# Ledger of designs, part 2: VH-VL binders against Cysteine desulfuration protein SufE (sufE)

Target 1, 144 residues: Cysteine desulfuration protein SufE (sufE), of Wigglesworthia glossinidia brevipalpis (q8d2j8)
Amino acid sequence: MNKFIKKINFIKNFSSCENWEEKYLYIIELGNKLSPFPEKFRKNSNLIPGCQNDSWIYLIYENTKKIKFYGDSNSLIVKGLIAIIFILHEDLKLSEILTFDVKPYFNKLSLTNYLTPSRVQGLSSISKFIKKSARCLLIKEKIL

## First folded at step 5 (VH-VL; framework fv_cilgavimab)

Design s26 (from g1 with heavy chain R50Y)
Fold by ESMFold2-Fast, scan of step 5:
Structure s26 (fold): chain C 144 residues (1-144), chain A 122 residues (1-122), chain B 112 residues (1-112)
Amino acid sequence: as target 1 above (144 residues)
Amino acid sequence: EVQLVESGGGLVKPGGSLRLSCAASGFTFSKAWMSWVRQAPGKGLEWVGYIKSKTDGGTTDYAAPVKGRFTISRDDSKNTLYLQMNSLKTEDTAVYYCTTGYDFWSDYFDYWGQGTLVTVSS
Amino acid sequence: DIVMTQSPDSLAVSLGERATINCKSSQSVLYSDNNKNYLAWYQQKPGQPPKLLMYWASTRESGVPDRFSGSGSGAEFTLTISSLQAEDVAIYYCQQYYSTPTFGGGTKVEIK
């Protein structure tokens, strides 16, 4: 039984971190709370393009009303960033995920403030890949 | 107090090999990205390469002049950074500095060692 | 790679006078998503390793005197020492970290 931290609680906890070292450790902690990634889904079709460390995302319906988010990375910090993206999307319907803009949240949390351009691009790649995964799930489950 | 102490420099003939070490203390080495920067006598600074923390994938990257000849590695159990230098050229003569990058968020160099001189001559 | 060009190669400034060092990058080091300039400045005194002075173009490193200031954006940057002291005699280097790190050629600051 795996669970995600609610968006509101995440924002409060992240904002309460006093310095970047605490934020870094908290991001890693969030990655450790992700559900174990099923090996049968560790395929090239689920691999996020352009990441230096192999990273995967896969979305599936757990039941008719609940989406299960799977993510993993060979980098603990990238795994944590994937967890953050999942937290921001967890309360959304598939149709809402397709149009959701993460940029206001990144700006509010200063996630991009001290990142290099390549790391900012990594966050963008994760965000784009979750939209692709959501669209694939909509097609697969015959939801229009 | 952050300290970086380089060692292993010396005289070597063209085509030879040399291994530099950097002993780190005063910070959590295993979580830090580490770099080598060199400076030829009377010349400017030149980035040589870096290695990420194992948490961030442990990958390396190198400046074009040294790619294929130099290898950066780390031993987190010993808090030590290494630079293996092969096929040395006279142009590799320089003081080699061990330096920390600023966590995983930036690539500027906040702490530097005293440097170790490598002289490549016949 | 991004090429960094500093000017002048050297300058002589009287004690208490202003020193101005310029740094130009071959392409912009300003990232539009976070509006940050990926530019640092270093000071190297004779016989010593370089010391970080400035990062994000204008953020002073802890312990660096307020007479040092950084300015500029995009591809053109300036390091200013408002009132040169004897201890400021050094070579100053700019460095970009927008991509693979590259340094300028250095500017030697001497007392006139």
Scores: ipSAE 0.011, ipTM 0.642, lowest interface PAE 8.8, mean pLDDT 85

Design s27 (from g1 with heavy chain K52R T59K)
Fold by ESMFold2-Fast, scan of step 5:
Structure s27 (fold): chain C 144 residues (1-144), chain A 122 residues (1-122), chain B 112 residues (1-112)
Amino acid sequence: as target 1 above (144 residues)
Amino acid sequence: EVQLVESGGGLVKPGGSLRLSCAASGFTFSKAWMSWVRQAPGKGLEWVGRIRSKTDGGKTDYAAPVKGRFTISRDDSKNTLYLQMNSLKTEDTAVYYCTTGYDFWSDYFDYWGQGTLVTVSS
Amino acid sequence: DIVMTQSPDSLAVSLGERATINCKSSQSVLYSDNNKNYLAWYQQKPGQPPKLLMYWASTRESGVPDRFSGSGSGAEFTLTISSLQAEDVAIYYCQQYYSTPTFGGGTKVEIK
C-alpha cells in the first residue's frame, strides 16, 4: 500500500497553501505518490463512469487488515483528486468505507468552490465508485 | 504583465485554410487552459474551442459550428497556442481572440489578446 | 447548449444615474453541490477586446470599480452600474460557464 499522509496532516497542508496555484500543484504532487496502476487492472470494470477523463480505481487486500488502493487518470488533477479520496479513506475498515461521507471534508477544504461542475461531479463519481469497489472486495472476501 | 498576442489573420477564399497563433507571456502558460473566442463584425461573442493544460490531459473541445474543421493545439516550449482552420466558410469571418481562464480550470476569461481578423470571401 | 438572453439591447442613461442590465439563461447555471452561479460579465469598448468585470455572478474582478455589482441566482442575473461615468460607455456581455461557454447578445450602454 502506498504510504499516504494522514487525514489531519493532509487537511493542514492543503489549508496552508496560500492560493489555488499552490493547491493545484499540491494536488498533482499527491497524485504522483500513488502506487503505479497495474495494467492488468486497467479494464472497463474498473473505469469510473461519469468522469470526463478516463479514470480507474481498484481495491485489493494487501493482507487481511490492510487495503491497497490503486488509482490512475489521464488527467493529473483527477489523479490527484483520486489520491485525496484515498487519503480520506486510508484508515477505514472495508465496511466503514461503505458509509463514509466525504462531503464535510470537501466543504472544510473549499475543494469544490474552484472546480467546474463536471469536476465536482467527477469527485462525486469517484466517491461513489470507491464504495462500489469496496462492496465488490467485501463480496469476494466473504464468497457472496 | 500578462500578454496574449494573436497573429496569422487575413483574407482567405471559401474552402481555404488558415493557421492562427497566439504568443503568451507573463504567466505560467503550461498550467493554463486556453480558449479561442470569435466575434463577427458588429455581432456578439462566440466561443470556438479550448485546449486543456498537458498536466490536465491536453484534451480539446470545440463548439458545434467548427467541430471537424478547426483544430486547437499548443506548444508549451514556445508559450504558443494555435488554431488550424480548414474548410473555411463566409460565416467564419470574425475577429479571433486568444483567451485564458482565471483559475486555470474555469471557462471565464480574465485575459484576452487584441484579436486577429479573419475574412472569408471571394 | 445553454442560451443566454440579455435585455435591453440598448440603454441610454444620464451621467450619475443607475444602469441595469439583465441576463437570462435557458436553464439554471447554479450548481447545487457548491452553491455557485457559473456566470461572468464582460465590458467591451469600441476597437478593444472584452474585459472581465465579474465572475461567479457577483465577484468583482480586481481593479473593477465598486460602482459595478452583479446579482441574481439560477437563471436570472443583473449587472448594475450604480452611478454611470462617461468611461462606462460600452457593450456589456454575460457569459455562462456551467457547460460549454455561451455569451449573451450584448447590451449597449450609452449616455443619454
Scores: ipSAE 0.025, ipTM 0.669, lowest interface PAE 7.1, mean pLDDT 85

Design s28 (from g1 with heavy chain K52Y)
Fold by ESMFold2-Fast, scan of step 5:
Structure s28 (fold): chain C 144 residues (1-144), chain A 122 residues (1-122), chain B 112 residues (1-112)
Amino acid sequence: as target 1 above (144 residues)
Amino acid sequence: EVQLVESGGGLVKPGGSLRLSCAASGFTFSKAWMSWVRQAPGKGLEWVGRIYSKTDGGTTDYAAPVKGRFTISRDDSKNTLYLQMNSLKTEDTAVYYCTTGYDFWSDYFDYWGQGTLVTVSS
Amino acid sequence: DIVMTQSPDSLAVSLGERATINCKSSQSVLYSDNNKNYLAWYQQKPGQPPKLLMYWASTRESGVPDRFSGSGSGAEFTLTISSLQAEDVAIYYCQQYYSTPTFGGGTKVEIK
């Protein structure tokens, strides 16, 4: 994302949307704010399985203390869901990402009430994949 | 060399509780995703639930028929997987298998225990 | 949940003959970008736990004889035993792992 939004402000903004149409547009807007995905990282190893539309996530260090989150999708709504998951994780250390449970936030947002079953499954896949990506970085950090 | 040994099965009355254990050896248990799969007598296989490795979050997922009644946990220091079964019903009667899947992408099960029989009857 | 349907329920073939088992999923288990089918096959003999035979629809587990082959893509899959041996008498199950794991109802393979 170009601008960081705190998870508390995201929750407030999302809950302030009056109907699903506004929530849908807001999710798409969040996806549009993601940094461009570097083509050199658009590899099979960074592809999220179980998503109907091709989607990618890649995590790297900007420096030893800050993680940069990259994400992209052929689906505008899925790209927005990736952005939401990044918002929920941006302030966490690698070790914290591994134990962080996103389900309370999905429940608070009533997000699953507005998504088709395939999109709910996609949300689960994205959540699992960010933990895998964090695990890969943690292993690299311990070796280096 | 991979070995999974289930224990704790037996006869219980409807509404009762039972805890199953699975002792694992021959692989790095702490890095493995573990699942329970059951099989009613003379019937097919049904996935019960899974627990992720601690490094992958240590979270659990459950099949709809057992959600809210069963709890999966693990003790990595003892290489042991648990299934706590509450509010048991006659339709929970089955052989319960402990299984493992190593890959984050994969919920296919490369190793299985011998199973332990749970009979729920009055 | 993805529902898995196997056919036939039972199959009787003579030693040395071909056995074919079908598995149908209620939705595609093919992931388009990596071109992988999230489907596995298991063999279960009486009194024994299931044993993994095949994963990614067509990749044989180590130690599984080459007479076992998997085929199909998307929502329809087949397990073939090219020349049935006595030791192959068992119940065979398909399983998807594209979402929450679900198994087919099983196909019993027996000698005619």
Scores: ipSAE 0.000, ipTM 0.500, lowest interface PAE 16.7, mean pLDDT 83

Design s29 (from g1 with light chain T100Y)
Fold by ESMFold2-Fast, scan of step 5:
Structure s29 (fold): chain C 144 residues (1-144), chain A 122 residues (1-122), chain B 112 residues (1-112)
Amino acid sequence: as target 1 above (144 residues)
Amino acid sequence: EVQLVESGGGLVKPGGSLRLSCAASGFTFSKAWMSWVRQAPGKGLEWVGRIKSKTDGGTTDYAAPVKGRFTISRDDSKNTLYLQMNSLKTEDTAVYYCTTGYDFWSDYFDYWGQGTLVTVSS
Amino acid sequence: DIVMTQSPDSLAVSLGERATINCKSSQSVLYSDNNKNYLAWYQQKPGQPPKLLMYWASTRESGVPDRFSGSGSGAEFTLTISSLQAEDVAIYYCQQYYSYPTFGGGTKVEIK
């Protein structure tokens, strides 16, 4: 993930898109900035349930105890939505991720208004899965 | 001192159009998010919509009852906020207030104008 | 949309007495990332626009007397006037800004 794309910059850039076509392309662009998903993590335990397109998330600590977010999807728009959720979470500690609520961002950005019902459901699934991934990492790292 | 002065209210028949203006002074208008809030006679407050500052994208958001009929715009060179009201309904009868909001997180309203009455009646 | 419900609809309080107004949201307006409640309170006197009293549930707007206090978190909030003064006769509204803004129905405070 490009560390220069902070939450506040994402909000400004997304809000500056004048129509849904621009927002859609920007979402796809954000997905393209995700780090390549390691094939060794592409297994059913990291597959997000409830998504119409196969999608994966995996969280791990880097050498500096910084959380690295890996995500991928067979859908370009879903991959972009994963990127957005990562941007919203990248400044948080694992314990903070467990209680973080993405809904205010989605509501204020009107993100769900432009998505099909299955994509809205996908956002909920992605949000739940990142919390599950954070919980698993907390247990492994003994930081509970 | 922050001042917001609404104008343009009046009597309109159902299906008609009306344009409201809000003249702002005493703050940096170009950086402010601006909203319209209405209040039907003897009733409570209802948010109508908002427009963000140019720096924050300059986009608009609307409450469901007015979406597609009302348009909010701004002229930063004149420190003026506008509400274009089309296809007016009797349910749109209200005092319309011009209000300030300062950023993405601050949809609470620290300054209000005196309001302008719009009456939609046959 | 988030529905805001205020109680009571009206309240008669003697001068110097405590007035308590309740506000309930249909869902939590507490944002766990910043631990803030996206809840504001307004005072409106007849023929006047609303005046901001309180934001972030408990932060008084500049110039608002300290007899006004806000409390609560999540979905249930209270505005308290510790010692009612004559100038406090007004209708009070809560408002959430966690999503698109919505207001409570108002609570009318009158002197007994």
Scores: ipSAE 0.000, ipTM 0.568, lowest interface PAE 13.1, mean pLDDT 85

Design s3 (from g1 with heavy chain W105Y)
Fold by ESMFold2-Fast, scan of step 5:
Structure s3 (fold): chain C 144 residues (1-144), chain A 122 residues (1-122), chain B 112 residues (1-112)
Amino acid sequence: as target 1 above (144 residues)
Amino acid sequence: EVQLVESGGGLVKPGGSLRLSCAASGFTFSKAWMSWVRQAPGKGLEWVGRIKSKTDGGTTDYAAPVKGRFTISRDDSKNTLYLQMNSLKTEDTAVYYCTTGYDFYSDYFDYWGQGTLVTVSS
Amino acid sequence: DIVMTQSPDSLAVSLGERATINCKSSQSVLYSDNNKNYLAWYQQKPGQPPKLLMYWASTRESGVPDRFSGSGSGAEFTLTISSLQAEDVAIYYCQQYYSTPTFGGGTKVEIK
């Protein structure tokens, strides 16, 4: 189990960072708080397309009401961006993840203002991939 | 506040090697992405390559004209950036600047050193 | 690689008059997802390293005088010096950072 920060506290902490360098270091620290990525899930089917660095996401039910989010990247900044996406989605029900729009949060946090185009695209790719993973999990739940 | 000081330039023969150093101070060097940019005498600016922070994997990228011949490295304990230049050609003659990006992670260059001249000639 | 083309190669302007430098990229450097132009401008005086003037096409670097302004979007950009001063004699370079960094060929600004 990781010690994940609540969405409201994340937004407060991120907004209180004085400059982009401090925000960047905070993003990396958030990545370090992710649960260790199980090697059995590190396969191409869980690789996020469109990311500059190899990055993986895998969603699974921990129990009937709780989704476990696994993520990793060979880039510490991308790993942190994955952590932010997880924080934004963690309190959502599976069906809510499918329609959740992260863009208002990116704007509120000014997250994309200082990122290169490839990193902004990475955020988009991560967001799309988590929806794909949630859809697969939802189908499995309904079949069962 | 931020200072970048290049050294190691000089005269070298075609096919020779030379190592440039850049001493950094006034910022958290270990977190910064560092680049080399060169300028041939009387000519424009040309990006040479970059090295990412260890936090971002410490990987390097190079412009096509120098790929395979130049190697960028860093020593975070000494706040120093290096450019190892091998198989030098006359067209490598230039002032070499070390630089870091705005907020230390961008590919536009807020901080520049004074440069060090490399002359490749027989 | 994205190719950056500046015009004119040189420009002679009287003191107090407007100087206009153009920069064209071989493809758009506007990223639609964040609506930012990945374009910077530099000033280089003889014997000195380049100095950042402008980033995100129109954001002035701290300490840069108000007479410098950047405009344009997509693939065509302009740096304007509204009232040329003697200290503005320099070579000006545009640079894209949408992909691997590339610079324009430079525009020399001198007094007429």
Scores: ipSAE 0.000, ipTM 0.581, lowest interface PAE 13.2, mean pLDDT 84

Design s30 (from g1 with light chain S99D T100L)
Fold by ESMFold2-Fast, scan of step 5:
Parts: sequence; C-alpha cells; structure tokens
Structure s30 (fold): chain C 144 residues (1-144), chain A 122 residues (1-122), chain B 112 residues (1-112)
Amino acid sequence: as target 1 above (144 residues)
Amino acid sequence: EVQLVESGGGLVKPGGSLRLSCAASGFTFSKAWMSWVRQAPGKGLEWVGRIKSKTDGGTTDYAAPVKGRFTISRDDSKNTLYLQMNSLKTEDTAVYYCTTGYDFWSDYFDYWGQGTLVTVSS
Amino acid sequence: DIVMTQSPDSLAVSLGERATINCKSSQSVLYSDNNKNYLAWYQQKPGQPPKLLMYWASTRESGVPDRFSGSGSGAEFTLTISSLQAEDVAIYYCQQYYDLPTFGGGTKVEIK
C-alpha cells in the first residue's frame, strides 16, 4: 500500500499547481498512489454504475478496524479522481462515510468548473458508490 | 506554438472512401481530446466526432449522420489524428477541420487547423 | 441532440454601433450543481477557420477585445459587440457542450 497524502496537504499541493496541465498530472499522480486493486474483487458488484469508463471501488476492514479503500479505473484521470475522493474520506469512521458530502471540497478546488455535466455526475456516482460500499461493509461486519 | 495541419482531402466519388490526417504540434497531444468539425461550402459548422485521450479511455463519439461510416483514431507516437471516411455521400462535401482545446476537460475548441476540402461528386 | 438556433441570420450594423446576436438551445445547457452554462461562441472570417471568442457563456478567451461580451443562462444566450469595428465583420456561431457538441446556424455581421 502506498502512503496517502493527508487531506490538508492535498488541498495545499493542488492549489499550488501553476496551470491546468500541472493539476491534471497531479491528479494522475494521486491515482498512481492507490493500493493495487485485488483481481478477486474486480466483478460487476463492485463496478461503479453511470461512469463512462469502467471503474471499481471496494472497501474492507483492516485488522485494526481501519477501513482500507481499493479503487481502479481504465481511465487514469478517473482513477485520480477516485484517489482524491478516498483522501477526503480517509479520516472518517464507517458511519461518518454514509453522511459525508464531497461537493464542498470539489467546489473549493474548482474541479467541477471545467467538467461536462456527465463527468460531474460521474463524480457524484463515485461518491454514492462509496456510501453503498460502506453500507455493504456495515451489513457484512455487523457494526452499526 | 500550437499548430494543427490537416491533409488528405480531395475529390471522391459517392460510395468511395478517404482518410484524413491531422499533424499536431506545440502542445501535449497525448493528453488532448481531439475532434473533427466540418463545414459544407457556404454553410455552418457541424461537429463530426471526437476521440478522448488514452488517459481518459481513448473512446470515440460520433454525430448521428456519420455514425457507422466514419472512424476516428489517433497515433500518439506521431502526434497525429485520423478520420477514416467510408460510404461517402454528396452531403459529406465540406472543409474538414481538426480541433482541440488547451485542456482535456474542455469540450469547446481553442485551436483549429486550416482545414482540408473533401468533395464528393461524380 | 440539443438543437441550437441563432437569430438573426444576418445583421448590418454601422461602425461604432452595437451588434446583438441571439442563440437558443432546445433544452437548458445550465448544470444546476455547478451553475455553469455549457455554451461557447466563435468568430469566422472568410477563408479562415473559426476562432474561439467566449466559453462558459460569458468568459472571454485570452486576447479577445472587451467589446465582446456574452450573457444569458439556461436556454437563451446573447453575444454583444458594444462598438463594431471593421475587423469584426464575420460569421458568429454559438456551440453547446452540455452534451455532444452542436453548433448554431451562424449569424453574419456586416457593415451597413
């Protein structure tokens, strides 16, 4: 597993990028820091609906009751966007993930300013799917 | 500086085929979404289709009039965009422009080539 | 498909006077979540490719004179040239990018 950058450092680094090409490359770099996606979990039940590019998310508990986030996409930029969403959720408890709103952060970073409506909806689908995955994990582990 | 240079236009008979090329320079071609836009003589602009960057899946989209007849492809090692046109009709007669934005999120067109004329007639 | 309709087809304006071009989309191109209008404007002079003037309905492209302004929201948009200059004689096109791109029919601006 690669080390994730903390939320505060992510916001600082992203905001310090001089132009959109740097921001684009930084998003891809964040995607590259994701833990490798286990092939046993690459199935339709973990496929995010509504995304133009095949994308997967799977959540599982670590031995220390910490949530491990797995994500992948056949689009490097979508993979990077998944990584950003994971960074925003990394310090949350499973119950907190169910109610967390990612929109204020995307607005603060102006990430949605340049995206088409379908791409913005894709980001919403990723956020909703994380909540679905969290709910499945709650049911599976009997922790409410 | 950004340059887009189209080539391959010419006279073709109805039902024929033609392949257009667009040589790109002055920007990171591999990151760009590329489009073809055409303009019939004395008429308005019509979007033909696009190809996404490989980092965004490399998929293509087409306008209804050309879907199934035209194919867009790219060669990032040569910084070149292609438009393969099959089953050409007289209504495909137009100047074909290669276009791109400066950023992969842009679906508006910052840069345009000079165009290449395709004439479909007997 | 989102259909774009421009009016008028042609417009004759005296030098220094205001030119107004209208663009209507068959459905809203405003995305409520980000409050952005997915609408661009282009200028095309004879024998030349189109040139981007405006995007997000009202954001002027770098190098475009401030006499050009875009306004409107949802399904009705306007491009205004506050004081027409000789170099502004051209055909102007609107384009939506809310869905797959479509262009308006164009408005020819000429000097009377």
Scores: ipSAE 0.000, ipTM 0.581, lowest interface PAE 11.9, mean pLDDT 84

Design s31 (from g1 with light chain Y31W)
Fold by ESMFold2-Fast, scan of step 5:
Structure s31 (fold): chain C 144 residues (1-144), chain A 122 residues (1-122), chain B 112 residues (1-112)
Amino acid sequence: as target 1 above (144 residues)
Amino acid sequence: EVQLVESGGGLVKPGGSLRLSCAASGFTFSKAWMSWVRQAPGKGLEWVGRIKSKTDGGTTDYAAPVKGRFTISRDDSKNTLYLQMNSLKTEDTAVYYCTTGYDFWSDYFDYWGQGTLVTVSS
Amino acid sequence: DIVMTQSPDSLAVSLGERATINCKSSQSVLWSDNNKNYLAWYQQKPGQPPKLLMYWASTRESGVPDRFSGSGSGAEFTLTISSLQAEDVAIYYCQQYYSTPTFGGGTKVEIK
């Protein structure tokens, strides 16, 4: 599929799930919609530290004003959580990604209520790593 | 005129159960997010939980102290909000207010009922 | 949970004088995405439910007199009553809605 849903539609759809089983399946579905992760980017510098399952994120420009988000994980649920983080950041500029706080979304959606402590820490690790990736991309843009 | 009228409060022993009701009028109840907020005698305010409108998923959220013991539900055909309280503790003694929430981002409360007193005592 | 701390616990102000109530959050309630402060203020008189006074830190609820004003950003907020009237004697609460709603401990305003 490889087609991102907009933030507002994600919030609506996730909130409409009646129970955790439906939310869980929806998170996995979102992960399945991520663009295929290019193997040339599957290296240690793009591996998210602190994740229980090997997980990767890489950000690149498709053109001067469009950021492409690549992500993958050996865990279906973690891959879905990466997809959610991408959806929440999709319309932001690089400078905005650096200051963006995902916690209001997680609290309002009650997302962390159903996750194990290690998965909750995984969300924090994913959030920190996307900011690191954005900072690296922003530095490269400013140097050029 | 928006009106919220709570009922069902009373004296109950620790470990007991009680069901509160809130009758709503003067607005489109089925579209509204509804919350419960409590206040122990002489103390401050504490959010208990909320229920979303059916169109927004009808899901519930709870504060940590009541999670697993309290259940919020609604009956749109009767314009009524409910709070089922189980495994009551003395710390649950409070006036319970029915209040309207807004939306996902606006959990401030513009309308409140008069409250109903729940006393949990041996 | 975000902890809300109000100061002072109580204050006595002469009729017509300024009353200032402070509210501090354990973390910022300013959201970078929309640049809004997720903070509300309530007034509660004896035997009555709380009444919404202010939201988004500085927006007055309809019908609230202009002597009430809210200010601040991030983690430090102030509610000011520019000229205290007799009907303003009440307990005032701040509330954050950045995450799961939490209230401050309240500030009791009395006439001196």
Scores: ipSAE 0.005, ipTM 0.582, lowest interface PAE 10.4, mean pLDDT 85

Design s32 (from g1 with light chain N34D K36R)
Fold by ESMFold2-Fast, scan of step 5:
Structure s32 (fold): chain C 144 residues (1-144), chain A 122 residues (1-122), chain B 112 residues (1-112)
Amino acid sequence: as target 1 above (144 residues)
Amino acid sequence: EVQLVESGGGLVKPGGSLRLSCAASGFTFSKAWMSWVRQAPGKGLEWVGRIKSKTDGGTTDYAAPVKGRFTISRDDSKNTLYLQMNSLKTEDTAVYYCTTGYDFWSDYFDYWGQGTLVTVSS
Amino acid sequence: DIVMTQSPDSLAVSLGERATINCKSSQSVLYSDDNRNYLAWYQQKPGQPPKLLMYWASTRESGVPDRFSGSGSGAEFTLTISSLQAEDVAIYYCQQYYSTPTFGGGTKVEIK
């Protein structure tokens, strides 16, 4: 398991990268900090649609007040993009995740300027899928 | 374990009324979107209507053939979905299924009840 | 309303052979904002409620065998069973959820 960087430190570090090659490597590094994805959650219901490479997200309560984010991808860069999305959401409650808008962060960081159109759509798919995952967890919060 | 149990079906004459119920358990009903889907004997599936959770606006939508005649409601305190059917026609003869739709963007149906048969004939 | 048309109405396939079911929507069910196809597939066996097989056109529901695959985009979609097994004999329905939900007429799959 790895400790995630705080949102503010991520923004500073990403903005400090001088060129796309440095940003690319940093994104991959962030993906490497994700906790190992449990195989029991590697199901089609957790597969992110619209991604070129198989990619998964799963949300669960670590304890009564903390959400654990799991993510993985067969693509190193997509795995890093998932890590970025998690960093942006880590301190939010489930209800806050449903309304949280990542677009101002993507625009401020010019993240989409360095990605192919399919990767930009991948970011959109990841962002929408995390909201779906949060909604499913919210519905299930009192379930057997 | 998610369970949906429909009840209230039976034989009714054209022009009559019936109220169907769906008892839900195993999930937080108050946050779920609920739908009714019907199937005439030997025919295909037909969506009847849905009701969103109160947190998502609590709105209802209906298929054209039932709009104005059928009303969907929910009682979150009883974890129960209802379908009030008025001015019934022979064309309304079908098995009525209670279904769940969890996602704001999707009305695909993860869970189905066993269904309850409504027969409209004289 | 978006009208869903399935073809063929029925098909007979030998055990172990490929089965292909087509589904056409009267308008695109691809949403530009998220680039997703709002299309699901269901399997229904006699005396049972339908079972969700696939959503977002190509995402298999948990527990569905990998011999089932979905493809297509926009207004034309396909459900493929790569190697038909006896338990796959059923009626299959496509359903759009881009607007108020509508189902296709169904395709009955039988063994030759």
Scores: ipSAE 0.000, ipTM 0.475, lowest interface PAE 19.3, mean pLDDT 83

Design s4 (from g1 with heavy chain W105F)
Fold by ESMFold2-Fast, scan of step 5:
Structure s4 (fold): chain C 144 residues (1-144), chain A 122 residues (1-122), chain B 112 residues (1-112)
Amino acid sequence: as target 1 above (144 residues)
Amino acid sequence: EVQLVESGGGLVKPGGSLRLSCAASGFTFSKAWMSWVRQAPGKGLEWVGRIKSKTDGGTTDYAAPVKGRFTISRDDSKNTLYLQMNSLKTEDTAVYYCTTGYDFFSDYFDYWGQGTLVTVSS
Amino acid sequence: DIVMTQSPDSLAVSLGERATINCKSSQSVLYSDNNKNYLAWYQQKPGQPPKLLMYWASTRESGVPDRFSGSGSGAEFTLTISSLQAEDVAIYYCQQYYSTPTFGGGTKVEIK
């Protein structure tokens, strides 16, 4: 349910996949490990703009020090890509999320090697939306 | 080995309808993104549209000339792709090819069927 | 949409000689993040469907003879047949997949 793999282990496991079919299946598997998306958050304000498949992200504090990441998509592969973005951000504070650059990780993972630019742009849209969500949470909780 | 076999082509009058089928074998059809590409007699290739795998949302995309008139669908239990063509115009006369991509992410076409001819004429 | 322009429309080449086909895109199909050119080449013989020859501008499809090579980057690409054989008589198409797929108008290769 709340089973996120650590960033380092994720990078190792993904890099060890022998071909794109294995990587594709692993991405889907990661999506399956996302916490269930609460229906009360499934609204247009949490919809990622520019995604062809309806996709949602919502951030909230689980406690005073830990951010809970909620994500979902009508596409299993996009759901998995959301999970990857969350894994890359899970150990960061809100202020750190705002400055975190995902591009080196996309390159390291060869995530963009065989994706069309529109799908790569989808990853960029997810990354930008998580920063927007973090900024909204930061303002809402008045921790800036 | 991958095989794609189109059927359903024929002669139809302007304003008419026709449904094309593509029977697929030799690969995991349910995971594949499928496209239709057409070629008017003596002319070049033109992408018609595509359908994503159900895993990727099962959504469809269409070229501007056919949007609103053509519908792409799939039946994964039968390994079959469909193209429903409505409000046909003489400009739709072409050989219609069923195509599949390199993998789950590629929009170049590594496999093609033999094509089926659609003639729109009075 | 991205417009693909091929030149020449047709060319006649003697057996064993080099054939060169050009393809230009209306905008770059090189994606800076992965440094890949989203460009493919197809061969179509009379009465047959197109056959994939090349993808990522220069990667040869399995089973395609090494006399076929692709080159170029950004918006200008070339398909070269280093030593034309009789079975190479066909129409050749370039295709971009940087955005919604579009094809070039085709180049007919004939024996001189």
Scores: ipSAE 0.012, ipTM 0.648, lowest interface PAE 8.3, mean pLDDT 85

